# Miniprotein binders against Mucin-6 (MUC6): the designs that were tried, part 14

Target 1, 185 residues: Mucin-6 (MUC6), of Homo sapiens (Human) (q6w4x9r395to579)
Amino acid sequence: GHCSLEGGSFVTTFDARPYRFHGTCTYILLQSPQLPEDGALMAVYDKSGVSHSETSLVAVVYLSRQDKIVISQDEVVTNNGEAKWLPYKTRNITVFRQTSTHLQMATSFGLELVVQLRPIFQAYVTVGPQFRGQTRGLCGNFNGDTTDDFTTSMGIAEGTASLFVDSWRAGNCPAALERETDPCS

## First folded at step 2 (miniprotein)

Design sS4
Fold by ESMFold2-Fast, scan of step 2:
Structure sS4 (fold): chain B 185 residues (1-185), chain A 112 residues (1-112)
Amino acid sequence: as target 1 above (185 residues)
Amino acid sequence: DIREEVKKLLEEALKLIEEAKKAGDEEAVKLLEEAVRTLEEALKTGDPELISEALLIVSYALIDAAEKLGDPKAVELLLKAQELLRKALEENNPELIKEAIFLIKLAARLLG
């Protein structure tokens, strides 16, 4: 199955449901029992202009008990906070430059990530058939039914993207509205 | 008592579903039906997260209605309620949920 993060703020789920993203936080993109060592793929979004409604993908993170691999729009790859030269290999993961504008993370467990660095930072997630019906997060549940692609972290199927996205926040990020409303300014 | 406030909000949401059906607003009907299901689950568990999710769904349906009716005050109240619900989830503070319910009910009365 394929999930894409394109144009700075657009996501297409594994079941091919498109939606637009407006948050500025780290979000769980993909979580599954098929990922070893409690692994999860995460996406970091930040504002692209002065308005909180203009957001863009700035980094993709693979986090497990062993690794925290960050691939940023600055073309820097780190693992556990340390910058790595490409190609970078671990036992189960290889990060390498596929083309002058694309990096690839290949894994031994059926997950593949391709990031486009230029002209716009974008990400493409591919998972093997073992992930069918076993994924959670912004990329959806990969069950062949688009009506429940907006299933929140609490297991509730939503009709709108906003609540779905908020439920998959990975950290204690401030609410977008709170940043725009300073009562003393 | 959050459960009692959720029960009263459930009654209001059911009335709004009937009004949306009469108006032919299929999008609002869908959102409110999802909110009703989430509120019913929350009443069984008393789970603040499920209550917050249901309230966010209700607020989106009401914002859509307020925008169509051109009521900027109702929109403002609903956006404030959403901010309180996000803070409630972030801070694990159920008192903010009570404040959000008050604002959502006020907005619903302005629209009805």
Scores: ipSAE 0.000, ipTM 0.073, lowest interface PAE 23.6, mean pLDDT 69
Fold by OpenDDE base, second read of step 3:
Structure sS4 (fold): chain B 185 residues (1-185), chain A 112 residues (1-112)
Amino acid sequence: as target 1 above (185 residues)
Amino acid sequence: DIREEVKKLLEEALKLIEEAKKAGDEEAVKLLEEAVRTLEEALKTGDPELISEALLIVSYALIDAAEKLGDPKAVELLLKAQELLRKALEENNPELIKEAIFLIKLAARLLG
């Protein structure tokens, strides 16, 4: 399964459903029992301009009981608040520079993250087949059905992205703005 | 030739920038200029991967413009272009890049 966060506000779920939102919060991208130590992948969005529609991804966070790995747009990588030099390895996670513009977080448990640093900070999440039907968050549920990707944290299927996205906020933040995309595109 | 098609697209993008300037849409200008700069840089290398990535950025910027103008058809075309570009990256297929460029140009014309 491949999930992408592109263009500052575009998301494509594991089931290949595209949608768009504008928010300035931390959101759960991926939760799954397949992630060890209660692991979760999160995305941090912030304002990139003066208008409400000028939002962009500024960091990606992998959070577990033991690690809090943050990859930020300024190329700083931290774990539990401490800056780390690359390549950095902790237990079953390795963060390294893939190219001059890409960082990669590799794991031994079927999660891969590629972060494009320039010119737009973007993230690409790949999960193994063992994750099928066992994911939740902004990346969807990876069950091959696009119509139920907008399932909230409470298990309610929404027709639009706004309530769906807001349900996956990690903290107190303003409501996200939605711009509809064609799911059949 | 992909590079030639990209050059043609750049011409269309530049027109859109001028229109955005006339309309006072500073946000659109900013996004489009960034897209153009990225595309120009990609053209220097001729790397299909870099070109594809740059074209994605262009498509994002144009979608913003399309939404502001209320042109759902343009948005549709651009989303399809994005799909093709992603496939192009995955499959290393330059023909998909050409198709994507065609769609992006078509969308740009609709917005002009």
Scores: ipSAE 0.129, ipTM 0.572, lowest interface PAE 2.2, mean pLDDT 89

Design sS5
Fold by OpenDDE base, second read of step 3:
Structure sS5 (fold): chain B 185 residues (1-185), chain A 112 residues (1-112)
Amino acid sequence: as target 1 above (185 residues)
Amino acid sequence: DIREEVRKLLLEAFKLIEEAKKAGDEEAVKLLEEAVRTLEEALKTGDPEDISWALLLVSTALIYAAEKLGDPKAVELLLKAQELLRKALEENNPELIKEAIILIKEAAELLG
């Protein structure tokens, strides 16, 4: 399964459903019992301009009982708040430079993350087949059905992205907006 | 023996580094050299986990080179190798490491 966060405010789920939103919060991208130690992948969005529609991805976070790995748009990688040099390995996770513009987080448990640093900060999430039907969050449920991807954290299917996205907030943040955006923004 | 197979792979990697230098691909050189150094360190310990992680890095560097050269077959082999290496780490299975090395070597030969 492949999930992408592109163009600042666009998401494509594991089931290949595209949608957009404008929010300035931390959101859960991926939760699964297949992730060890209560692991979760999260996305941090912030304002990138003066308008409400100018939002962008600014960091990706992998959080578990043991680690809090943050990859930020300024190329800083931290674990539990401490800056780490690349390549960095902690138990079953390694973060390294894939190219001059891309970082990669590789794991032993079927999760891969590629982060594009320039010109736009973007993220690409890949999970193994063992994750089928066992994922939750903004990346969807990876069951081959696009119509139920907007399932909230409470297990309710939503028709629009806004309520779906809001249900996966990791903190107290303003409500997400579902507004028309330029795909090139 | 995994160490012997890794040594053979290192030789191929060194050839690719030299070719990248001749081609003026500084980024490829950098990525490959870093990966090779990591693999050499892993060989010192001989720990299968260390070797597997190093091979993931090597395969990633080679994927960059393969994409640059436009060799989709090499990319496919290397992606498969990465999958095997992740499984090797998860299952603690050294046989999967050997299989991955074979694929990586094959890809390296295609790029040479």
Scores: ipSAE 0.031, ipTM 0.432, lowest interface PAE 3.8, mean pLDDT 90
Fold by ESMFold2-Fast, scan of step 2:
Structure sS5 (fold): chain B 185 residues (1-185), chain A 112 residues (1-112)
Amino acid sequence: as target 1 above (185 residues)
Amino acid sequence: DIREEVRKLLLEAFKLIEEAKKAGDEEAVKLLEEAVRTLEEALKTGDPEDISWALLLVSTALIYAAEKLGDPKAVELLLKAQELLRKALEENNPELIKEAIILIKEAAELLG
């Protein structure tokens, strides 16, 4: 299955449902029992300045009990807060430069991430067939049915993106998010 | 040019929303309203990338309607349109957006 984060703030789910969201937080893209050590793939969104989008993708994070791999639009790769030279290997994960403008994170557990660094920061997520019907997050549930792709963190299928996106905010949301939800602030 | 064709498509989409409401199809109404809202916002920016993404949402809502109605020709047109839109985004080619709009309009007319 393939999920993409393109144009700064646009997402296409594993079941090919596209949507856009406006947020300045870390969001869970993918959680699955198939990911080792409570692994999750996350996306960080921030204000895009003069960009056509109000918000844009600024980093992708793979988090597990062992690793916190961050790939940022600044072309810096860190693991557990330490900058790494490429190619970078752990037991199950390899991060390397695929082209002059693209990085790839390959894993032994059926997850692949390709990040376009330039001219626009974008991400492409590929999962093997073992993930079918076993994914949760902004990339959808990968069950072949687009009508329930907006399944929230509470397990409720929504018809629209708004409640779906908000339900997948990670605990590392910046304080500014609370102000942005209040129309009088 | 592209913006004018998109405005024409919005009129067809409004008609389909009304038909879905009359049919009591709450899911189709929600999907089409979300798609229309996104497309209207994209027209305010005028950015071809924003317009392309909004058109992908519209085509997805229409595929839902076409599959529910059992219209395989409309589904085929919309899938071709989505292929053109994804290619337009990857290659930064606005001419492919125009081709996709024609296919989406044809599908919307079949459904309405």
Scores: ipSAE 0.000, ipTM 0.196, lowest interface PAE 17.0, mean pLDDT 75

Design sS6
Fold by ESMFold2-Fast, scan of step 2:
Structure sS6 (fold): chain B 185 residues (1-185), chain A 112 residues (1-112)
Amino acid sequence: as target 1 above (185 residues)
Amino acid sequence: DIREEVKKLLEEARKLIEEAKKAGDEEAVRLLLEAVFTLIEALKTGDPEKISEALLKVSEALIRAAEKLGDPEAVEYLLLAQELLRKALEENNPELIKEAIKLIKEAAELLG
């Protein structure tokens, strides 16, 4: 299956449902029991330099018990906070330059990530057939039914992208998380 | 009804996920989401054994959160809940699952 993060703010799920992303936080892109050591793929979004109403992808993170691999739009790759020279290899993961404008993260467990660095920072996620019906997050549930693609972190199918996206926040977003319930009370 | 008690727990888990996000604890958010997803999938089966296994994962995620927040009372409730869940699996006793859910909810409320 294929999920894409393109044009700065667009996401296409594993079941081919497109939507636009409006958020400035770290979000769970993909979680699955098929990922080893409690692994998860995450996407970091920030304000666009052109319009403050637009957001764009600025980094992709693979987080597990052993590793925190960050690939940023600045073309820096870190693991556990330390900058790494490419190609970078761990036991199950290799990060390397596929072309002059693309980096690839290859894994032994059926996950592939390709990051386009130029002209626009974009990400492409490919998962093997063992992930079918076993994924959750911004990339959807990979079950062949697009009506379920906006299933929140609490298992509720939403009609709109905004509630779906907000449910998959992983990072600290003080403005959203500190919103007063009754500011005039 | 075990399913109704689990639905109440999921509401508390939603609050805890928001607190972990607020704290910037990416690992806690990931583990809590994993545990919640497992529990929701188990609920679809209606199988007390699968629900118990999912609740053990929820309790493990909450223990990590409780340790980081320095809440020993929440840790004690969660350890007792895990013991009840293991006994429920060994004795095939769904009543112990209900008791464990109550303890997990109390721990979640202390952490929220």
Scores: ipSAE 0.000, ipTM 0.293, lowest interface PAE 16.2, mean pLDDT 72
Fold by OpenDDE base, second read of step 3:
Structure sS6 (fold): chain B 185 residues (1-185), chain A 112 residues (1-112)
Amino acid sequence: as target 1 above (185 residues)
Amino acid sequence: DIREEVKKLLEEARKLIEEAKKAGDEEAVRLLLEAVFTLIEALKTGDPEKISEALLKVSEALIRAAEKLGDPEAVEYLLLAQELLRKALEENNPELIKEAIKLIKEAAELLG
């Protein structure tokens, strides 16, 4: 399964459903029982301009009982608030520079994260087949059905992205703006 | 009906999740969401065993929240609920599940 966060406000789910939103909050991208130690992958969005539609991804966070790994747009990697030199390894997670413009977080439990630093801060999430049907968050449920990807954190299927996205907020933030976008349209 | 009681519990859990979000308690949010997910999935099956297991997970998440908030009464309710759930699994007794849910709801209300 591949989930992408691109263009500052575009998301493509594991089931390949594309959508767009504008929010300035931390959202849960991926939660699954397959992630050890109650792990979750999260995305931090912030305002990139003056309008509400000017939002962008500014950081990706992997949060578990033991670690809080933050990859920021400024190329700073921290764990539990401490800056770390790359390559950085903690238990079953390794963060390293893949290319001059890409960082990668590799894991032993079937999660891979690639972060493009420039020109646009973007993230690409890959999960193994063991995650099928067991994921939730902005990246969807990875069950091969695009029509139910907008399932809220409380298990309610939504027809639009707005309530779906807001349900996966990790904090107290303003409601996100929604605009479903089909790249082919 | 167990399903109806679980639905009520889920509503309480939702309230707690919202409060955790407002408080910026990411850990609580993660743990509660995981527990809720497990419970919802268990409800889909209707299997009392899976429901009981899910409720154990819910109770565990709430125990952590209760400990963090310093509410020993809530912890006590939840520990008792866990005991009932374990017995329910052993005895295949749905009445014990119902009693456990009541306790979990009480605890959740205390934490809300």
Scores: ipSAE 0.644, ipTM 0.856, lowest interface PAE 0.7, mean pLDDT 93

Design sS7
Fold by OpenDDE base, second read of step 3:
Structure sS7 (fold): chain B 185 residues (1-185), chain A 112 residues (1-112)
Amino acid sequence: as target 1 above (185 residues)
Amino acid sequence: DIREEVKKLLEEARKLIEEAKKAGDEEAVKYLELAVRILEEALKTGDPEKISEALLKVSEALIRAAEKLGDPKAVRLLFKAQLLLIKALEENNPELIKEAIKLIKEAAELLG
């Protein structure tokens, strides 16, 4: 399964359902019992301009009982608040530079993350087949059905992205907006 | 001898630090100095694992410098060096360390 966060406000789920939103919060991208130590992948969005529609991804976070790995748009990688040199390895997770513009987080448990640093901060999530039907969050449920991807944290299927996205907030933040945005912005 | 090769690399790194100072690149100076210190400490122990880890950090510092200077060839060399060092750690193979050092030195020379 492949999930992408692109163009500042665009998401494509594991089931290949595209949608867009504008929010300035931390959201859960991926939760699954297949992730060890109660692991979860999260995305941090912030304002990138003056308008409410000018939002962008600014960091990706992998959080577990053991680690809090943050990859930020300024190329700073931290674990539990401490800056780490690349390549960095902790148990079954390795963060390294893939290319001059891309970082990669590789794991031994079927999760891969590629982060594009420039010109737009973007993220690409790949999970193994063992994750099928066992994922939750903004990346969807990876069950081959696009119609139920907007399932909230409470297990309710929504028809629009806004309520779906809001349900996966990892804090107290403003409500997300569903607006048309240039994918190149 | 790995230790001797590392010493030579340190000399190149120190040259780069001086050049970075002249260019007013404070960030490059900071990262390179830190990397040099770590490598020097690793040399004291003579532990191939510690040396490899230090070299990974040195290579990362140089990658950042190379990116700023727009030298993709140097970046590619350093990426390859990092992969070799990771493999060296996994396989406990000192020959891979030597090969990595050669690449890092070549990259450093390109940046100098």
Scores: ipSAE 0.138, ipTM 0.541, lowest interface PAE 1.9, mean pLDDT 90
Fold by ESMFold2-Fast, scan of step 2:
Structure sS7 (fold): chain B 185 residues (1-185), chain A 112 residues (1-112)
Amino acid sequence: as target 1 above (185 residues)
Amino acid sequence: DIREEVKKLLEEARKLIEEAKKAGDEEAVKYLELAVRILEEALKTGDPEKISEALLKVSEALIRAAEKLGDPKAVRLLFKAQLLLIKALEENNPELIKEAIKLIKEAAELLG
């Protein structure tokens, strides 16, 4: 299955459902029992430097009990807070430069991440068939049915992307700040 | 054999450092000097795995230099070399290390 985060704010789920959102938080892209050591893939979104109304992907994070690998738009790769020289290898994860503009994180457990650094920071997630029907997060549930791709963290299928996205917020980001609407302008 | 090929690569990397200095590319100079030091230390250990890891760092430094010099062929050769070195480490296959060194040398020659 393939999930993509493109054009700053566009997402296409594993079941090929497209949507877009605006947010300034860390969001869970993918959680699955198929990921070892309680692993999860997350995306960090922040305001664009050229417009206050635009938000875009600024980093991708793979978090497990052993590792916190962060790939940022600055082309910096860290694990557990320490900058790593590429290629970077652990027991079951390798991060390397795939092309002059792309980094790849390859794993032994059926997850592959490709990050485009330039001209726009974008991410592409590939999972093996063992993940079918066993994923949750912004990339959807990978069950072959697009009608329930907006399933929230509470297990409720929503009709709107905003409620779906809000439910997958990670960390201590306040929900109210995701879409600060000024009633006066 | 591998040790002699690595020594030739070190010579090409040193030439690139001089070219980067002439071009005023301070970042490329730092990347290449660090890569050269890491590779020289790995050669002293005689450990094939450490040599392979050092070659991966050298290839990364060369990719950064190639991008700044605008040579996409050199970048493609270095990318292929990195994949061969990763595969060599996984398979414990010294023939893949030799293939990677040839590609890195070809890329370094294009750059300098």
Scores: ipSAE 0.000, ipTM 0.160, lowest interface PAE 16.8, mean pLDDT 72

Design sT1
Fold by ESMFold2-Fast, scan of step 2:
Structure sT1 (fold): chain B 185 residues (1-185), chain A 98 residues (1-98)
Amino acid sequence: as target 1 above (185 residues)
Amino acid sequence: GSAEEIRKLVELAKIHLEFARELFELAKRLAEEGNLEEAERYLKRSVKLLDAAIRILKEAARLAGDERLTEELRRLAEELEKLIEEVRRLLEEIEREE
């Protein structure tokens, strides 16, 4: 199954349900029992660097017990806070430059991530058939039914994207969200 | 250990806890509706996620140099253990009916 984060603010789920949102937080993109080392894929959204888009994807994070791999729009790849030169290899994950404008994170466990760096930062997630019906997050539940693709973190199927997206906040939002305590111009 | 490393583990534990809690709530509803087979599948998935959360929290506690943070992690671990017991109790009840 394929899930995409495109145009700065558009998401298409594994069951091909498209939606749009604007947000400035880290969101759970994909959780699954099929991910080893308690892994999760996350997407970071922040204010857009271009005037025609309010917010956009700025980084994708693969977080597990052993790794915190961050791929940013600035073309920097880090693991556990340290910058890595490509190709970067671990036991089960390889990050490499697939083309002049695309990076790929290939894994041994059925997850692939392709990041388009230019002209617009975008991400494409591919999962193998073993993930069918076993995913949750912004990419949906991969069960072949688009009716319940907006299932919140509380297990409720919503008719709109707003409550769905808000429920998948990872709880590590930028300090900017605390701006209410410092109204300085 | 580093504060960032501990924060990463806490984040992972919370993610697993939330997923497990969701599956448990869904399983309870399915069991009430008589769909015991589906309820059992969700409960087993919940157990695995809770076990993972406990392991993650134990690693975070091992790395924590701050006693206050260690106490908070211990409290969260106890909450997770209690939820694991509740999940397994319902799972055993369903298996007995099969």
Scores: ipSAE 0.000, ipTM 0.201, lowest interface PAE 15.7, mean pLDDT 75

Design sT10
Fold by ESMFold2-Fast, scan of step 2:
Structure sT10 (fold): chain B 185 residues (1-185), chain A 98 residues (1-98)
Amino acid sequence: as target 1 above (185 residues)
Amino acid sequence: GSAEEIYKLVEEALKHLLEAIRLFEEAKRLAEEGNLEEAERLLKESVKHLDEAIRLLKEAARLAGDERLTEFLRLLAEMLERLIETVRRLLEEIEREE
């Protein structure tokens, strides 16, 4: 299945439900028992540089008990806070430059991530069939039914994207993002 | 263990919430009958039970080791805090009518 984060604010779930995303935090993109070492894929959104009413993807994070791999719009790849030269390889994960404008994170457990660096920062997530019905997060539940695609972290199916998106906040927002978010905006 | 303690706190919070609801319904009936003084007394008692429920839920959230459970309990406490604001506004309205 395929999930995409495009144009800074558009998401298409594994069940092909499109929605527009507006937020300035770290969000859980994908959680699954199929990911080793309690792994999770996360997306970091911030205000766009040209408009405070628009948000854009600024980084993608793969977090597990062993690794915290961050791929940022600045074209820097880090693991556990240390910058890495590409290609970067661990036991189960390889990050490499696929083209001059694209990075790829390949894994041994059925997850692939392609990040477009230019002209705009975008992400494309591919998961194998073993993930069907076993995913949670912004990419949806991958159960083949679009009527429950906006299932929150509390298991409630919402009709709109806003409560769905907010329910998947990872809780580790930077102080700068917290200060810039107006309670009345 | 901690899970057992969290469960006990949530159970006690729910008992206070049920009592608050009972008192609120009785107060509503009394207000409809024109007994505003007794309705006010029961609404104040209801608010005390809501305050206790919120305190217990926040304590349970503090003890929770699972972030999702902590967030659920925090949201539940916030919902009850908003309900208290509504009840307090109603109390102010009744006091003005007296």
Scores: ipSAE 0.000, ipTM 0.062, lowest interface PAE 25.5, mean pLDDT 74

Design sT11
Fold by ESMFold2-Fast, scan of step 2:
Structure sT11 (fold): chain B 185 residues (1-185), chain A 98 residues (1-98)
Amino acid sequence: as target 1 above (185 residues)
Amino acid sequence: GSAEEIFKLVLEAIKHLREAMRLFEEAKRLAEEGNLEEAERLLKESVKHLDEAIRLLKEAARLAGDERLTEELRILAELLEYLIELVRRLLEEIEREE
């Protein structure tokens, strides 16, 4: 299955349901028992003056008990707070430059991430068939039925994107105003 | 506004979106054949239908008294605005290379 985060604030789920994203927080993109060591893929959104939207993707995070890999729009890759030179390899994960404008995170457990760095920061998530019906988060539940793709963190299928999106906020998200460098920005 | 009025606006928007997609597929086919002049014409027609769909969705959102429905319609209109901007940029690129 494929899930994409494009145009700064557009998401297309694994079941091909598109929606617009308005938020300035860290959100859970993908959680699954198929991810080792309580792994989760997360997306960080912040205010945007570009990219056809009020908010835009600024970083993608893969978090597990062993690793916190951050790929940011400034082209820096870190793991557990330390900057890494590419190609960067762990036992199960390799991050490398796929093209002059794209980075790829390849894994041994059926998850692939491609990040477009320029001209607009965007992300593309691919999961293997073992993930079918076993995903949660902004990328949907990957069950072949688009009617329940807006399933909240509490397991409730919503008809609108706003409640769905809000339910997948990470607990440590700071308020939007605290992130602004200018109150009139 | 009435739920019936909102429903009719959304249905009309969907008709325009369907026509825009049909024109886009025809333009793609013509471009593959090397007929860039006709492809450009069809892309411009597609953009007109997308613009009308956006207008209708915004009207529906303005009439909606339900906050959740208003938000959903607004998000859909913004998605279509993104698509029209992408098509507009493609048209500019084609015109530059003619």
Scores: ipSAE 0.000, ipTM 0.086, lowest interface PAE 23.2, mean pLDDT 73

Design sT12
Fold by ESMFold2-Fast, scan of step 2:
Structure sT12 (fold): chain B 185 residues (1-185), chain A 98 residues (1-98)
Amino acid sequence: as target 1 above (185 residues)
Amino acid sequence: GSAEEILKLVIEAFKHLEEALRLFEEAKRLAEEGNLEEAERLLKESVKHLDEAIRLLKEAARLAGDERLTEYLRRLAELLEALIEIVRRLLEEIEREE
């Protein structure tokens, strides 16, 4: 399945449900028992544009018990706080420059991340078939049904994006939701 | 543990949850009236009731012999822990305004 974070603040889930939100926090993008060592993919959003209500993707984080890999819009890649030159390899993860404008994080466990650095910072998540029905987070539950893609961290299916997005905030982030986001076609 | 003991713990947990929700509703009313100081006090009191509800639910889960019941009680305690974190973050926001 494919999940995308595009146009600054648009998300398309693994079940192809598009939505937009206006949060300024770190959000859980993907959690799954298929990720080793309590791994999780996270997305960092911050203020963008003239309006205080506009937000955009500024970094993608892969966090596990061993690694904290951060890929930021300023084209810096770190692991556990230390800057890394590309290609960067661990036992199960390789981060490399795919093109002059794209970085790729390839893994041995069925997760692939492609990050567009320019002209707009965007992320594309691909997961193997073993993840079907076993994902949670902003990318949805990957069960083939778009009607429950807004399943919150508490297991409640929402009709709108705002409560769904807020439920996936990571750690110590204030609830700074500036306006409710309607589903977009 | 017996079903009766588990039921008593769950009922007591729900009494604490009901009190927390009552305090939340009162805090909401006070905040709408512009009394953030008193709203903050009530939110802090609600966290104490949520903590007690969590403790009781975890004790009920420890006594439960049914695997599914233990799992659901644990999940409920985790959900209430998340609610406490939301309240604590909101209290920090209010304190920064004061």
Scores: ipSAE 0.000, ipTM 0.056, lowest interface PAE 28.0, mean pLDDT 76

